# VHH binders against Protein DOG1-like 4 (DOGL4), part 64

Target 1, 232 residues: Protein DOG1-like 4 (DOGL4), of Arabidopsis thaliana (Mouse-ear cress) (q84jc2)
Amino acid sequence: MSKMRNLVEEKFLEFYESWVIQLELYLHQLLIAHNNNTMSETELRHLISKLTTHHKAYYTAKWAAIREDVLAFFGSVWLNPLENACSWLTGWKPSMVFRMVDRLRKSRVVLVEAQVKKLEELRVKTKFDEQKIEREMERYQVAMADRKMVELARLGCHVGGESVMVVEAAVRGLSMGLEKMVKAADCVRLKTLKGILDILTPPQCVEFLAAAATFQVQLRRWGNRRHYVTHS

## First folded at step 9 (VHH)

Design g48 (from u3 with F102Y; framework vhh_6qgx_2)
Fold by OpenDDE, second read of step 10:
Structure g48 (fold): chain B 232 residues (1-232), chain A 124 residues (1-124)
Amino acid sequence: as target 1 above (232 residues)
Amino acid sequence: QVQLVESGGGLVQAGGSLRLSCAASGRTFSSYHMAWFRRAPGKEREFVAAISWSGGSTFYTDSVKGRFTISRDHAKNTVSLQMNSLRPEDTAVYYCAAGSEYYLPTSADEYDYWGQGTRVTVSA
C-alpha cells in the first residue's frame, strides 16, 4: 500500500531509483571485468574508483536527507519490505559484507594468508563497532520511554495547542539522537568498505564489489516480486 | 555489431494500447541497456524509456509515466514497450536503441545502435 510520502521521502525515492539504475550499470561493468580478465590493473582501479564514488554519493545524499527528516529512513518507502527487513539502522549491516569476502576464498582469486589475517582483524573491529552502536541504541530506546515522554503520551490523547508544540519539540530531540546513530552506523559501513578494498587486490575488489552489487540488486528484485512493488 | 529490429507499430485510437517489440541480433544483448526513443512529425527525437542491462531498473520520461512499461527478455534478446492509454501526442516513429555507456543515457547521441523504427499513429 502506497504510504503518504513527505517531501524528503519523495526526493530521496527519486534519487535512490536513479542511483540503483547506475549501480546496475556498474555491476554490468564489474561482471565483464571479472569474467574477461582482459582489463589492466589501471582499468580495474578506475572501475573500483567509480564504484566507490558512487557509494559515497549515496551517503552524501542520505546525510543531507536525514538532516531534514531522519525518520524517513526508518520507514524507507523507497525500499520494499524484504529490503527493509534486511536493514540495520537504515542500511546494510557492516559485518554482513564479510560473508561476501568469504566467497573470494573459494574463488579463482585466492586470498593470501596475509590478507586473510587482515580481513579477520577488520571483521573483529567491525563487529566491535557495531556492538557499540547497538548499545547506544538500547540506551536511546530506554530513554524514549522516560517520564517526560510517557507524560506527553498521556496528554496527547486530548491535546491541541501548546501541548502539540511540546510534543513536536520532544520528537525533534529524539530525531537528533537517531540522526547521530545513523551517521555512526554509516561511518562504520564506509570504514568497513574501505578497509576491505584496501586489503584486496584490484581483481579481488572487482569480484567483491560485483558480489555486493549483485546481492543488493537481487534482494530488491526478490522483494519486488514477492510484494508486487514497483520502484522503477 | 548489434542489429535492432522494431515491430508492433500501427494505427490505434486514443485510449488504446500497443505493444512494441525490438529484437536484437547477436550474443551480446545482455551487455547493453536498452531504450526506446520516438520522433514525432516535425519534432526532434526524444527519450521515452530505458531499461538496465539486468532488467531490474527502468526509467521513463515524465509524459509516459504510468502509461508505458518497458521490459526485456534476455532469453529472447528482446525489449518491449507496452503502451497504454495512448494519446494523439504519442504519435511518432519509435526507435529501439542499445547503449553500453557506464551511465544510463537519455540523449540519443550516446546510444551505440539503433533500429529502423516502427510507426505508431494515435487517432483522436
Scores: ipSAE 0.000, ipTM 0.256, lowest interface PAE 11.5, mean pLDDT 87
Fold by ESMFold2-Fast, scan of step 9:
Structure g48 (fold): chain B 232 residues (1-232), chain A 124 residues (1-124)
Amino acid sequence: as target 1 above (232 residues)
Amino acid sequence: QVQLVESGGGLVQAGGSLRLSCAASGRTFSSYHMAWFRRAPGKEREFVAAISWSGGSTFYTDSVKGRFTISRDHAKNTVSLQMNSLRPEDTAVYYCAAGSEYYLPTSADEYDYWGQGTRVTVSA
């Protein structure tokens, strides 16, 4: 189990570091496209597609990793403490992404009334789906304190082969429950992203994705700088 | 797995209209982006039009923009291409495609499922 856990963390750390480097390269392309306004609609769609494919690769790798060790994602070694502190169920909080959308209202690429209406409908649906998952997580946390779990914790305080096996089986069951919740949260994230991109024009998609990527990259840099300054 | 069947191809005179239809079967059709590609004899597959999984976003290649309209019916699991003001250059085999990418793709390599094609011939 511990050996598998170490391998999952090492492999995902390696994946994530290269994934972030590529995200920064795409962010540079998005900023060029946004600032120069020289690209055709076909070129903009191709750039947006590259970035969404990049995010798809992240979730493909994540879901493979959480099948092996979901707990690695609840205090990830590939994320700094600031990134971990800003996490909601192992990733970005879906409703918060609408802050990036709100920035579009104040930019050169103005939203039309029909888009505003669709985005508000999506925001409401996203909040509703998010709250369903939060209730599930609350129920999960409450279940950790029920009679069965208290008894299993008590058994885990006494070393014995049979008791160890029962505790390990219970922990595996808990991990499977967390995996289901993480995947549900990721599905809300992806539905929200797909919904926003479907409503926005290609120039607005570029601006939105640039804002989101900028926030992700800067949050990582701020956390890495603070950690270094504090501990060095 | 999604299966796609095209219909509506035929012979039409320049300036005429045709409506192509693509019937999709599969439990996840409503989550797929749908597109039409075409291939003229001796040429490679060319993107024509696409419609997003929700039906809220569409994209057309410049040569058909304003003449062709893509639409979908989620209840019937169909996607249609209304082709108006047809030109001899529109002569090709038209293929329906379905893709599961997060954004509406325009490249053939980003589509997962393909129909067998329906032939459209536009006479001068």
Scores: ipSAE 0.496, ipTM 0.794, lowest interface PAE 2.3, mean pLDDT 85

Design g49 (from u3 with Y103W; framework vhh_6qgx_2)
Fold by ESMFold2-Fast, scan of step 9:
Structure g49 (fold): chain B 232 residues (1-232), chain A 124 residues (1-124)
Amino acid sequence: as target 1 above (232 residues)
Amino acid sequence: QVQLVESGGGLVQAGGSLRLSCAASGRTFSSYHMAWFRRAPGKEREFVAAISWSGGSTFYTDSVKGRFTISRDHAKNTVSLQMNSLRPEDTAVYYCAAGSEFWLPTSADEYDYWGQGTRVTVSA
């Protein structure tokens, strides 16, 4: 028996495909800016604004979608298996972006001591917030397991029509808790990204954003190429 | 919600200095980028200077670069614009603005909250 396609999955798949295409176009602009020192500070700031607006649009669309169906983001149909394997709570792990920041230490535009101190403070805070979310996730999963055990016990006692209502209540509870955790994780992501960009100069922001976008685009290409069907 | 109140405007002779202040209502000040815009008689609002929510980034329009300095005081919830070497073309009503954008904006349409303005007149 066929089921109706999930509307949230259809809408977000369409959105995400377009969003990634635009990210690749912005990456091209970032790489040109990084390799060519002819852009003014005003032009660099405008390019950085386009990238940050693009990321903001992603979270706006995501939060609208998770209000409808957060479970669509666990095992996302718009991500390939490699992208899904690298996900932490439906997205990138916040502390991972500091790996991209570390690349700036090897850049021609060197970080000054004041920037290094601020970035280290932000790294520590980000890791702390990340660990707090992970502890909350563990507590929630334990609570969900206990709730499911109670449901299994009730189902084993032939509860009839009441079993449907218990299952529906449990699914709603799981969804609400996951939505809260996903939003908390996304808030840490956005605060971390905003913090890094505020500390960096415009040329350093361009280099950082180029590194982050390159990683995201290449991860998608590597995963897609592995699953490329070339047989007739 | 943020409420903004400007002060420090007045009449000054060319080559003089003025310090504008913007007092922000409380609790959300540290979450907002702050900027100064100006509007001369018969002209549209133009960008002057901006400072990020952390104070780590500042940006100035070319015509004021080296003459104006924007700063913020997190303890007092204030943003200041120090204006030196004033010119007659700096004559305008100066507006304080607060924005919640992810990166430091320089366009008026990206700012959410605005003050009433303070008048600056620079005589020849």
Scores: ipSAE 0.005, ipTM 0.346, lowest interface PAE 10.2, mean pLDDT 82

Design g5 (from u3 with S31E; framework vhh_6qgx_2)
Fold by ESMFold2-Fast, scan of step 9:
Structure g5 (fold): chain B 232 residues (1-232), chain A 124 residues (1-124)
Amino acid sequence: as target 1 above (232 residues)
Amino acid sequence: QVQLVESGGGLVQAGGSLRLSCAASGRTFSEYHMAWFRRAPGKEREFVAAISWSGGSTFYTDSVKGRFTISRDHAKNTVSLQMNSLRPEDTAVYYCAAGSEFYLPTSADEYDYWGQGTRVTVSA
């Protein structure tokens, strides 16, 4: 149903455009806090809370949307081609954030030994959870090519009555499977982000969130303008 | 899903100590941030101390830093507030709260579950 798909896509496009504008405003506040070091710990915690609430709002809206049409998130119309090319199961790859933390560590971020140990433990756990989801996705993709699905695809070429109903039931089953996998991936993302913020001090959280938001905003700008797109 | 019951309140003289305890019931206790708030007679509810879901991060309001210590025991599903060097201005009803927010909350509106409170009176 292209009309229903278009309505879900249109609604989430409107949401996402507004969400990105607000992210840019929060990024501006993060950069001021990071560069000038003018805020109290209470003020920094409030700013971090606004950013995390903003990310939570994204996942709340996303999970409502995927309940209606999970396929809208595979090749999303609200993302440019570069953003889509960089997606792992409809979003950022969880282990990628540790590379951002590692890069920050080399420039101005001073982590104590206890933090380094906890971040390494979290990295290992995140990679384990990520690999589990990748194995589930591989099994899902293999199931798409099994004999039953091939036979259903053949029946779908002959439009009419019983064949159409059987194919529609199979497609619904596939969509439900993808929804569960996307939610599982998002749960790993949220647990990883929550874990990192728990380990870092408020100034370190601000620096980390600023780096993450900067990358997200710049990736969108590069893709929209195409002047700075790198081909692999 | 989560119910909170405070204990350990009472009357103490200035300079004394009290230990408040909060017992949580529920399957998801380890996923919640825990906090203590207080309300003095005729005043608004104010933040006192918080401990993250993992127990790895804590935050205190300036007036209690160095005097109060928050801790949690995941095996017993309890959160404790050790209050030392108590002052008359610490007199209040103390509330235990559990929150599911992403980052350790310090605002009352970001907490989902609340206990009924335990009364602490500090005499001059």
Scores: ipSAE 0.624, ipTM 0.838, lowest interface PAE 1.3, mean pLDDT 85
Fold by OpenDDE, second read of step 10:
Structure g5 (fold): chain B 232 residues (1-232), chain A 124 residues (1-124)
Amino acid sequence: as target 1 above (232 residues)
Amino acid sequence: QVQLVESGGGLVQAGGSLRLSCAASGRTFSEYHMAWFRRAPGKEREFVAAISWSGGSTFYTDSVKGRFTISRDHAKNTVSLQMNSLRPEDTAVYYCAAGSEFYLPTSADEYDYWGQGTRVTVSA
């Protein structure tokens, strides 16, 4: 049976498909830049700016959508099962990107000791922030199973009318909490990205962004082949 | 909600030095990239220098490289521009800017807050 999609899901699906297409185009540019040693620092910075603007657009759209229905992002019908399986609080896990940084160390790009130290500090901080969010999420999950919610769930199984309204109100409250958690997670993602891009030189940034984009695009491709998923 | 106030501008002879300062209001100074822009008479506003939120990265326009130094003091919520070997072509109103983009930007439209500017005049 086809999963019913709400308006938020449909709109974001369309947005995301277009966004990914644009990401692939930028990936191509990043790869060209990476392989072209003749690009000036100004040109590289301009390319980096385009990518960061593109990512900003994603979160702008996401945050607008989660205000309407945050639950849509916990199903994420625009993602395939593999992408969803790799998701942490509706997106990439912040600490994961340091694997991309590690790749830089093994490539032709040389990180100086000072950069390595700063990256390690950032990694530690990122892990701490992730854990903090996870603890808060656990708190919410426990709260969802409190006596009041259990009673509401029980009532919802038997009678409509006033009981349904009370349940809906409770769900809305929970959704607001989830929205806060998602925003917090996104904040850590953005801070992590900001930190990495601050530590790396423009050429290194280009390589990092290329690696990250490649991973995202390939993950989607792998998942689509594995599950024969079509979103269009 | 960040207010920026520039100071340190004035008249200086060619070859001289000035130190501009920008004071930021609020408690979130450490979250912003800081930059200096300038607008010369009859010209558009142009990028001069920027420093990342952490202070770990700096960037300069080519014409000021080796002469200008941007720095920030988190304890005082200030950003400074040390200008050495000043030239008549450096004459402009200098603006302090704050931005919160993912990467250290060089475009004016990527900065969120602006000061009123301080005038620097370099005489021949």
Scores: ipSAE 0.363, ipTM 0.704, lowest interface PAE 1.4, mean pLDDT 89

Design g50 (from u3 with Y103F; framework vhh_6qgx_2)
Fold by ESMFold2-Fast, scan of step 9:
Structure g50 (fold): chain B 232 residues (1-232), chain A 124 residues (1-124)
Amino acid sequence: as target 1 above (232 residues)
Amino acid sequence: QVQLVESGGGLVQAGGSLRLSCAASGRTFSSYHMAWFRRAPGKEREFVAAISWSGGSTFYTDSVKGRFTISRDHAKNTVSLQMNSLRPEDTAVYYCAAGSEFFLPTSADEYDYWGQGTRVTVSA
């Protein structure tokens, strides 16, 4: 057997597959709403609420899972290699949201001056939080590299049950630090998503959510169909 | 060499909060893991919480998880323990410790330097 999944990986894989299927159903509803000029603001807000609840459900499940095994999220078996290659701290990079909004502005979405100013303010806040997390991650990686050198020297002259206990403590410490960083990144993601939706009008929110869901769904489909990519 | 000085202890009612601080002197503070231990009257010293020298990893004993938060400030050379929802069984002398082990330790014998302690009394 070349690959084995632990219980956390198996349970989250099952959850994620159903979560993506529901995302595709919501994407269908978003596309219908986008093409229907007769939908009321109340109807659009209800649909937007369904999507935000769906995304919150993902983070509820994720945080329960990382409390058990955060390392499962640094080699996610429920994601294909392309999805994993596009990940930043186990999920989407917050600044990607503003690039998506910029693309929508070029083709379809017209923003008023007040919205542009609020988006730039949110971009600055998001970028600051993102950079703070990146600095903490860099410090963590440097510390791990330095400590690996110390560990190699220590293990060269110390062998026994005490070494096993030290390794177990280190793995637990590593996991706790990673859990903290992942939760911090997820909080930035949720704040950024909420901020965007608070700034945009309901029709603009529908278009934004449709673009985001389309990207996630297409990335998954492209990665899963990697064997059909021919270089000729 | 590093010297540790604790502060913030006192008398508090059950359900109350206290913030303990540990000030470290010495150029190498940023190279040490920091921890809080406590000793209740008539008992041995027990582990409470630890934070790695980078601040990226923390450990808590099960009885304080969700109630206590350990943090550090590299600019001020301090480590803090925010204690919320205090219980009478949290009554103890709290000690700050610094350790140079490669991995974040949770055993008292793995810490090199110790403060003199600060007393916390939680009344029923």
Scores: ipSAE 0.000, ipTM 0.069, lowest interface PAE 25.3, mean pLDDT 80

Design g51 (from u3 with L104I; framework vhh_6qgx_2)
Fold by ESMFold2-Fast, scan of step 9:
Structure g51 (fold): chain B 232 residues (1-232), chain A 124 residues (1-124)
Amino acid sequence: as target 1 above (232 residues)
Amino acid sequence: QVQLVESGGGLVQAGGSLRLSCAASGRTFSSYHMAWFRRAPGKEREFVAAISWSGGSTFYTDSVKGRFTISRDHAKNTVSLQMNSLRPEDTAVYYCAAGSEFYIPTSADEYDYWGQGTRVTVSA
């Protein structure tokens, strides 16, 4: 189990480092596209497609990894402490992306009234879905403290094969519950991102994705700087 | 079995109009982007038009923009292509496609399900 956990963490750390490097390369392309208004709509759509495929690759790898060891995603070794502190159910909080959308709304890029209306409808739905998951998370945490779980924890103090099997079954159940919640949260993230991109024009999609990638890259740099300052 | 079935093809004079329809059976495609591709004799499949899973976003190849309109009906599980001001160059077999990609795909290799096609012939 522990060996499998170590291998999952090692494999995902390697994947994530490569994934972030590629994200930075795509960010460079997004910034060039945003600052240079000579790209055709077909070229912009191709670039947006590369970014969305890149995000799909992340969730494909993540879901494979959480099937093996979901706990690796609660306090991830491939994330710095600041990134972990800003995590909501192993990733970004869905409603947070609307702050990036608000920057588009307040920028010199003019959003038409139909887009504003659709974005507000999506924001409301996203917040509702987010709150549903938060209530499920609370129920899960309360259930961990119920009498049956406390009894199973006591049994874990015994070294007999029978008590070991019962404890292992309980831990497996705990992990399955967390996996379902993480996937539910990721589905809200993906639906929110897909919805925003559906509403925005290709130039607006480029600006939005550039803002999102910039924030992700900068958060990592800020957290890494803190680590250097505190630990040299 | 999942099937996409095209209809509405035929012979039409240049400047005429046709409406293609694609009916899906075996499942709904509410979360899928829907597209039309075409293949002229001796050519590869080319993108024509796409509509997003929500119906809120559409994309057209330059040669049909302003002439063709793609639409979808979620309740009927159908996608339609209204073709106006047809040209001889529009002569092709038209294929309906459904794709689960995150952003509207324009490449044929990114679509999961395909119809058998419906023939459109535009005479000079």
Scores: ipSAE 0.362, ipTM 0.719, lowest interface PAE 3.3, mean pLDDT 85

Design g52 (from u3 with L104M; framework vhh_6qgx_2)
Fold by OpenDDE, second read of step 10:
Structure g52 (fold): chain B 232 residues (1-232), chain A 124 residues (1-124)
Amino acid sequence: as target 1 above (232 residues)
Amino acid sequence: QVQLVESGGGLVQAGGSLRLSCAASGRTFSSYHMAWFRRAPGKEREFVAAISWSGGSTFYTDSVKGRFTISRDHAKNTVSLQMNSLRPEDTAVYYCAAGSEFYMPTSADEYDYWGQGTRVTVSA
């Protein structure tokens, strides 16, 4: 069965496909930078800036899209099933990136104690923020099945017209709640990323960003090998 | 190679203030976290403060928290340590250090580059 996509889904799909292509290009540059000890500090900073700007662009587009239809992001037709399965509130789970940092520590990335301590503080904070959001989600999910919604559901099965309008209004309200939660999650993501990049040196940032981009790109590739995804 | 040169040390009375500065040579200043260590007479070198490459993160040993402030200037390739409310126990030779290649706790042995140090003497 071909799933019909709405305009928001279609537009964001196109955006995301282009965005991922650009990410892959940046990944290549990151890898070169990582393996090239001759790159200047200025060049490294510039590359980091490009990546951060790229990520900023994603969230700008996302937030514009979710204002129109946040529900589109809970289906995320632009992602394959594997990517979707690994998503937490329409994106990567913030605490996951610390695993990447940990792995880097075991490689060529060497952190000073001050970095380690700060990263740990950030980890704790990030986890706390995640939990707060999760609790809100739980509350939201429980509240969704309140008496009003149940009654609306019942009416929706038997009556059209006026009842449909009431249901639509209710759905809009729910969507607004979801939008808030998604934005909150994104804020945690951005804060976490900013925190990590602030702690790491430019060379370390390059390694981290390369690892993160690699993971994202590989996850997509792995998923696409397992499932046929319709891309523009 | 990075060369570090400290300045700003001297004699100060208890309760006084000093500002140490460290000038770094080279073009890779922003690639390093910068730190201050100190060695008191008869004691081992100990960690005092560190600042991230971006300057957005700082760390202090507990004994100097609230009194010392580390900062850096990327344009000038300098790191500074503002020391307020100085105490006799703060008397030491203060060393600037740069590190990026070591996983290290507060061990001085894990920093790559060191200055020659500047002496701070706090009189009672």
Scores: ipSAE 0.000, ipTM 0.237, lowest interface PAE 11.1, mean pLDDT 87
Fold by ESMFold2-Fast, scan of step 9:
Structure g52 (fold): chain B 232 residues (1-232), chain A 124 residues (1-124)
Amino acid sequence: as target 1 above (232 residues)
Amino acid sequence: QVQLVESGGGLVQAGGSLRLSCAASGRTFSSYHMAWFRRAPGKEREFVAAISWSGGSTFYTDSVKGRFTISRDHAKNTVSLQMNSLRPEDTAVYYCAAGSEFYMPTSADEYDYWGQGTRVTVSA
């Protein structure tokens, strides 16, 4: 079991490193497209499609991995401490992307009234779905703590095969519950992303995806540089 | 899960109009992007027009822009292609397609479900 757990972490680490390298290459293409107005709509759509397929590949790999070991995604070894500190239920917080969308409104790109209305409707729905998951997470954490307290109290009194079996069943139940919550959170992320891209024009999609990828890449670089700060 | 049936094809003179319809059945139609592709004899499938899952975004190949209009009716579970100012070069079998990707695809290999096709012949 422990060797299988290590293999899941090793496999996803290898996948994630390659995935981030490819994300940086796509970011470079997005920035070139954003800074140059010579690309056709067909070319922009192709670039956006490459990015969305790349994100789909991440979730395909993630869901395969969490079926084997969901706990690998809590305090992930392929993420630095800053990336882990910024995680909301193993990934980005869905509502945070609307701050990036707000930057589009304040930039040189003009959003038409119909787009603004649709983005606000999506933002409200996303926050509602996000809060629903947060309530489920809180209930889960309380139940987990109560179960663990009772279990630890019993284990402290007697150590035996019956206690081991109860612990194993409880751990399996906890893992299944976490897997469902992580998938629910990922579904909100994917629906939010799909909704934003549907509302935006191709040039606006390029700007949005460039902003999102820049943030992700820069957060990783900032976290990796933390050991070079001087003590005052 | 999703079944697609096209109708409305036929013979029309250059400059004429035709309206193609695609009836979809299945619990998840509203989550799909819908598209029209066409295939002329001896050629590969080419993209014609697409409409997003919400109906809020559309995209057309350059050769049909201003002449064709794609629309969808969620209540009737249909997608339609209004073809105006038809040209002999528009002669092809027209296929309705449904795709579940995040971003509305323009490549045939990114669509999950396909109709049987309806033939459109534009005479000179």
Scores: ipSAE 0.539, ipTM 0.810, lowest interface PAE 1.7, mean pLDDT 85

Design g53 (from u3 with L104V; framework vhh_6qgx_2)
Fold by ESMFold2-Fast, scan of step 9:
Formats: C-alpha cells, structure tokens, sequence
Structure g53 (fold): chain B 232 residues (1-232), chain A 124 residues (1-124)
C-alpha cells in the first residue's frame, strides 16, 4: 500500500499553514507600528516578543516532528517548489538575514558605530558556524558511501530475519545523525536571530522583522502563483 | 537551574538613590535576558527595566527612563538596577526575573525564573 503522505507530514502541513497565516497577521501589526511612530517602547517590545515566540513555536513543532520523521523536512510537502529551492538544511540560511540588516544601514534610521561593530562580529561568527555545519554534512554524506553502508544496503535486499534487523538499525542511526545536523543548523538560525534582535533598538527590530516576514510571505506567494520564467 | 537573589532594598527619602543587585546561582545566566519588575501595594506587577542576554540592549518603562539604569556583569553573574531621583510612587517590592525568550519580553508571563523580591520604600 502506497501513501501520498504520512501522519507526520499531514500534522505538520496543518500546523505550518496556520503558522504562516499568523505570521501574516503579525506582519500587518509590524507595518502599522513602523509607519505610525506612536507606539511606546513597551508596546514595540511586546510586538517583537510575539514574533520571537511565534518563531520559537515553529522550532518546537519542527523538532517534535523530526524526532518522528526527519526526512519529511527534506523536500517538504508544506512548502511550494520555490520555497524548497531556497532552503539550506531544511530552512533559511542564517547569513541571509544580514541582507535585511544591510537595509537598516541604508534606511532613514542610522545605526550607531557600536551596533555596526557588533553586527559585523555576529556576521563573521554566523559564517563560521555555517561552514562548520557544512563540513559536518559533507562528512555525513561521505559516510553514506562507506563500504559497510553499501554492504548493509545490499544485504537488506537479499536476506531476511536478523540481517533485516541489522539494516534497520543502521538506517535509524543515519536518521539520528541527520536529525542532529538539522538541529545544529536550527540552533545557528536561532542564535543569529537572537543576536541581531539583541543589538538593534526596538524600532530597528520592528523594521528588521517586517523585512524578514515580508520576504518570507512574498516568496510563498510568488511560488504559489503560476509564474514561470521562460526562455524566449 | 537558575536561582535569583535580590539585595539592596531599603528605606530612602524622596530624591535619594538606591542600587539593587540580583545574583544568579546554580548556572551561568549569560544566555538569559534579565529584568526588574515591581509590585506596589494594592497594584499589579509592573515592568520596570530589562537588559538583553548580551548586555547590548536596555529597556525601561517611561516613568523610570532617565532615572534608573540597568546593567549586568557576566563574570560575576549579577544584574543591577541603579535607581536615582526616587519618588514616593517608586515604593514597591522589586523582583528580579530571568527569561530564555529569543528577545527581551516585557510581560511577567514570559519570564521563567523569579527572585523572592526586595522591598523599596520611598518616604518624604
């Protein structure tokens, strides 16, 4: 019996669709706050907190889901093909958020020297952390070509009983390794987001979060439309 | 587990100054945002000030802005609140709080760990 989706995929699809709808509502609030300049610092911090709690809820749900089926996050059914094409290790590439930060440097709001220095230090650290993860993924992929893995794969096709159990244990080990890599990448994402928000003032945080949410929402809309770049 | 202990509260005359300190034990608090909340007699818990996990951002309620300064020392695992130009309206029990949220929250519900509080009385 073939199935189009498993239970983990169905549950996370339902979760993700709801999560994106709430992100769009928060984006509307961020744009109002950015345009009006009437909100107090406490009100701005509360709005920023709602956004960070919303992102935290995503990773809580994601980590619960990958514990059950990490492969659901490679070529996810809840993402359109454009969103999947833009993914790095099952999510956004951490260093890409510094492009949103660069807009703040060019906006009407000027970053002070101390903020620029801290953002540059964070950018360098983020790039370093990304490279470490990329090296771990390369080692993981090379390990898949190991003679023992090739032999276990062959054995699983031709023999039953105890040999099947050995192959199944090896496959579980591979999935656990992949889960660790995805969580490591997610930790870099969260550390980068937290670091940026910690350096920025509340109005700058609102502008940054609005830019990031706008990009995410528009990428989804572009991918959901039947718009193809065709050669002449 | 994080344990928070406040100190520095007391009786002071209007216009005076007090410095509150909060010491965290059991774990380093370098990954936690730290905040001060207060509860005045007959009122609900109110946000006063917060400092981000890195110390790069500070936040204040409007009524204390320019009078209070929050700071932290990661090496000593402490957060401090310097209170200047104190007013009778500042009379309250002051609580230190630690939160693991990705940004600095201003709602008491978003903080994970709390101290027992230190009493500040401003007379005049």
Amino acid sequence: as target 1 above (232 residues)
Amino acid sequence: QVQLVESGGGLVQAGGSLRLSCAASGRTFSSYHMAWFRRAPGKEREFVAAISWSGGSTFYTDSVKGRFTISRDHAKNTVSLQMNSLRPEDTAVYYCAAGSEFYVPTSADEYDYWGQGTRVTVSA
Scores: ipSAE 0.000, ipTM 0.215, lowest interface PAE 12.5, mean pLDDT 82

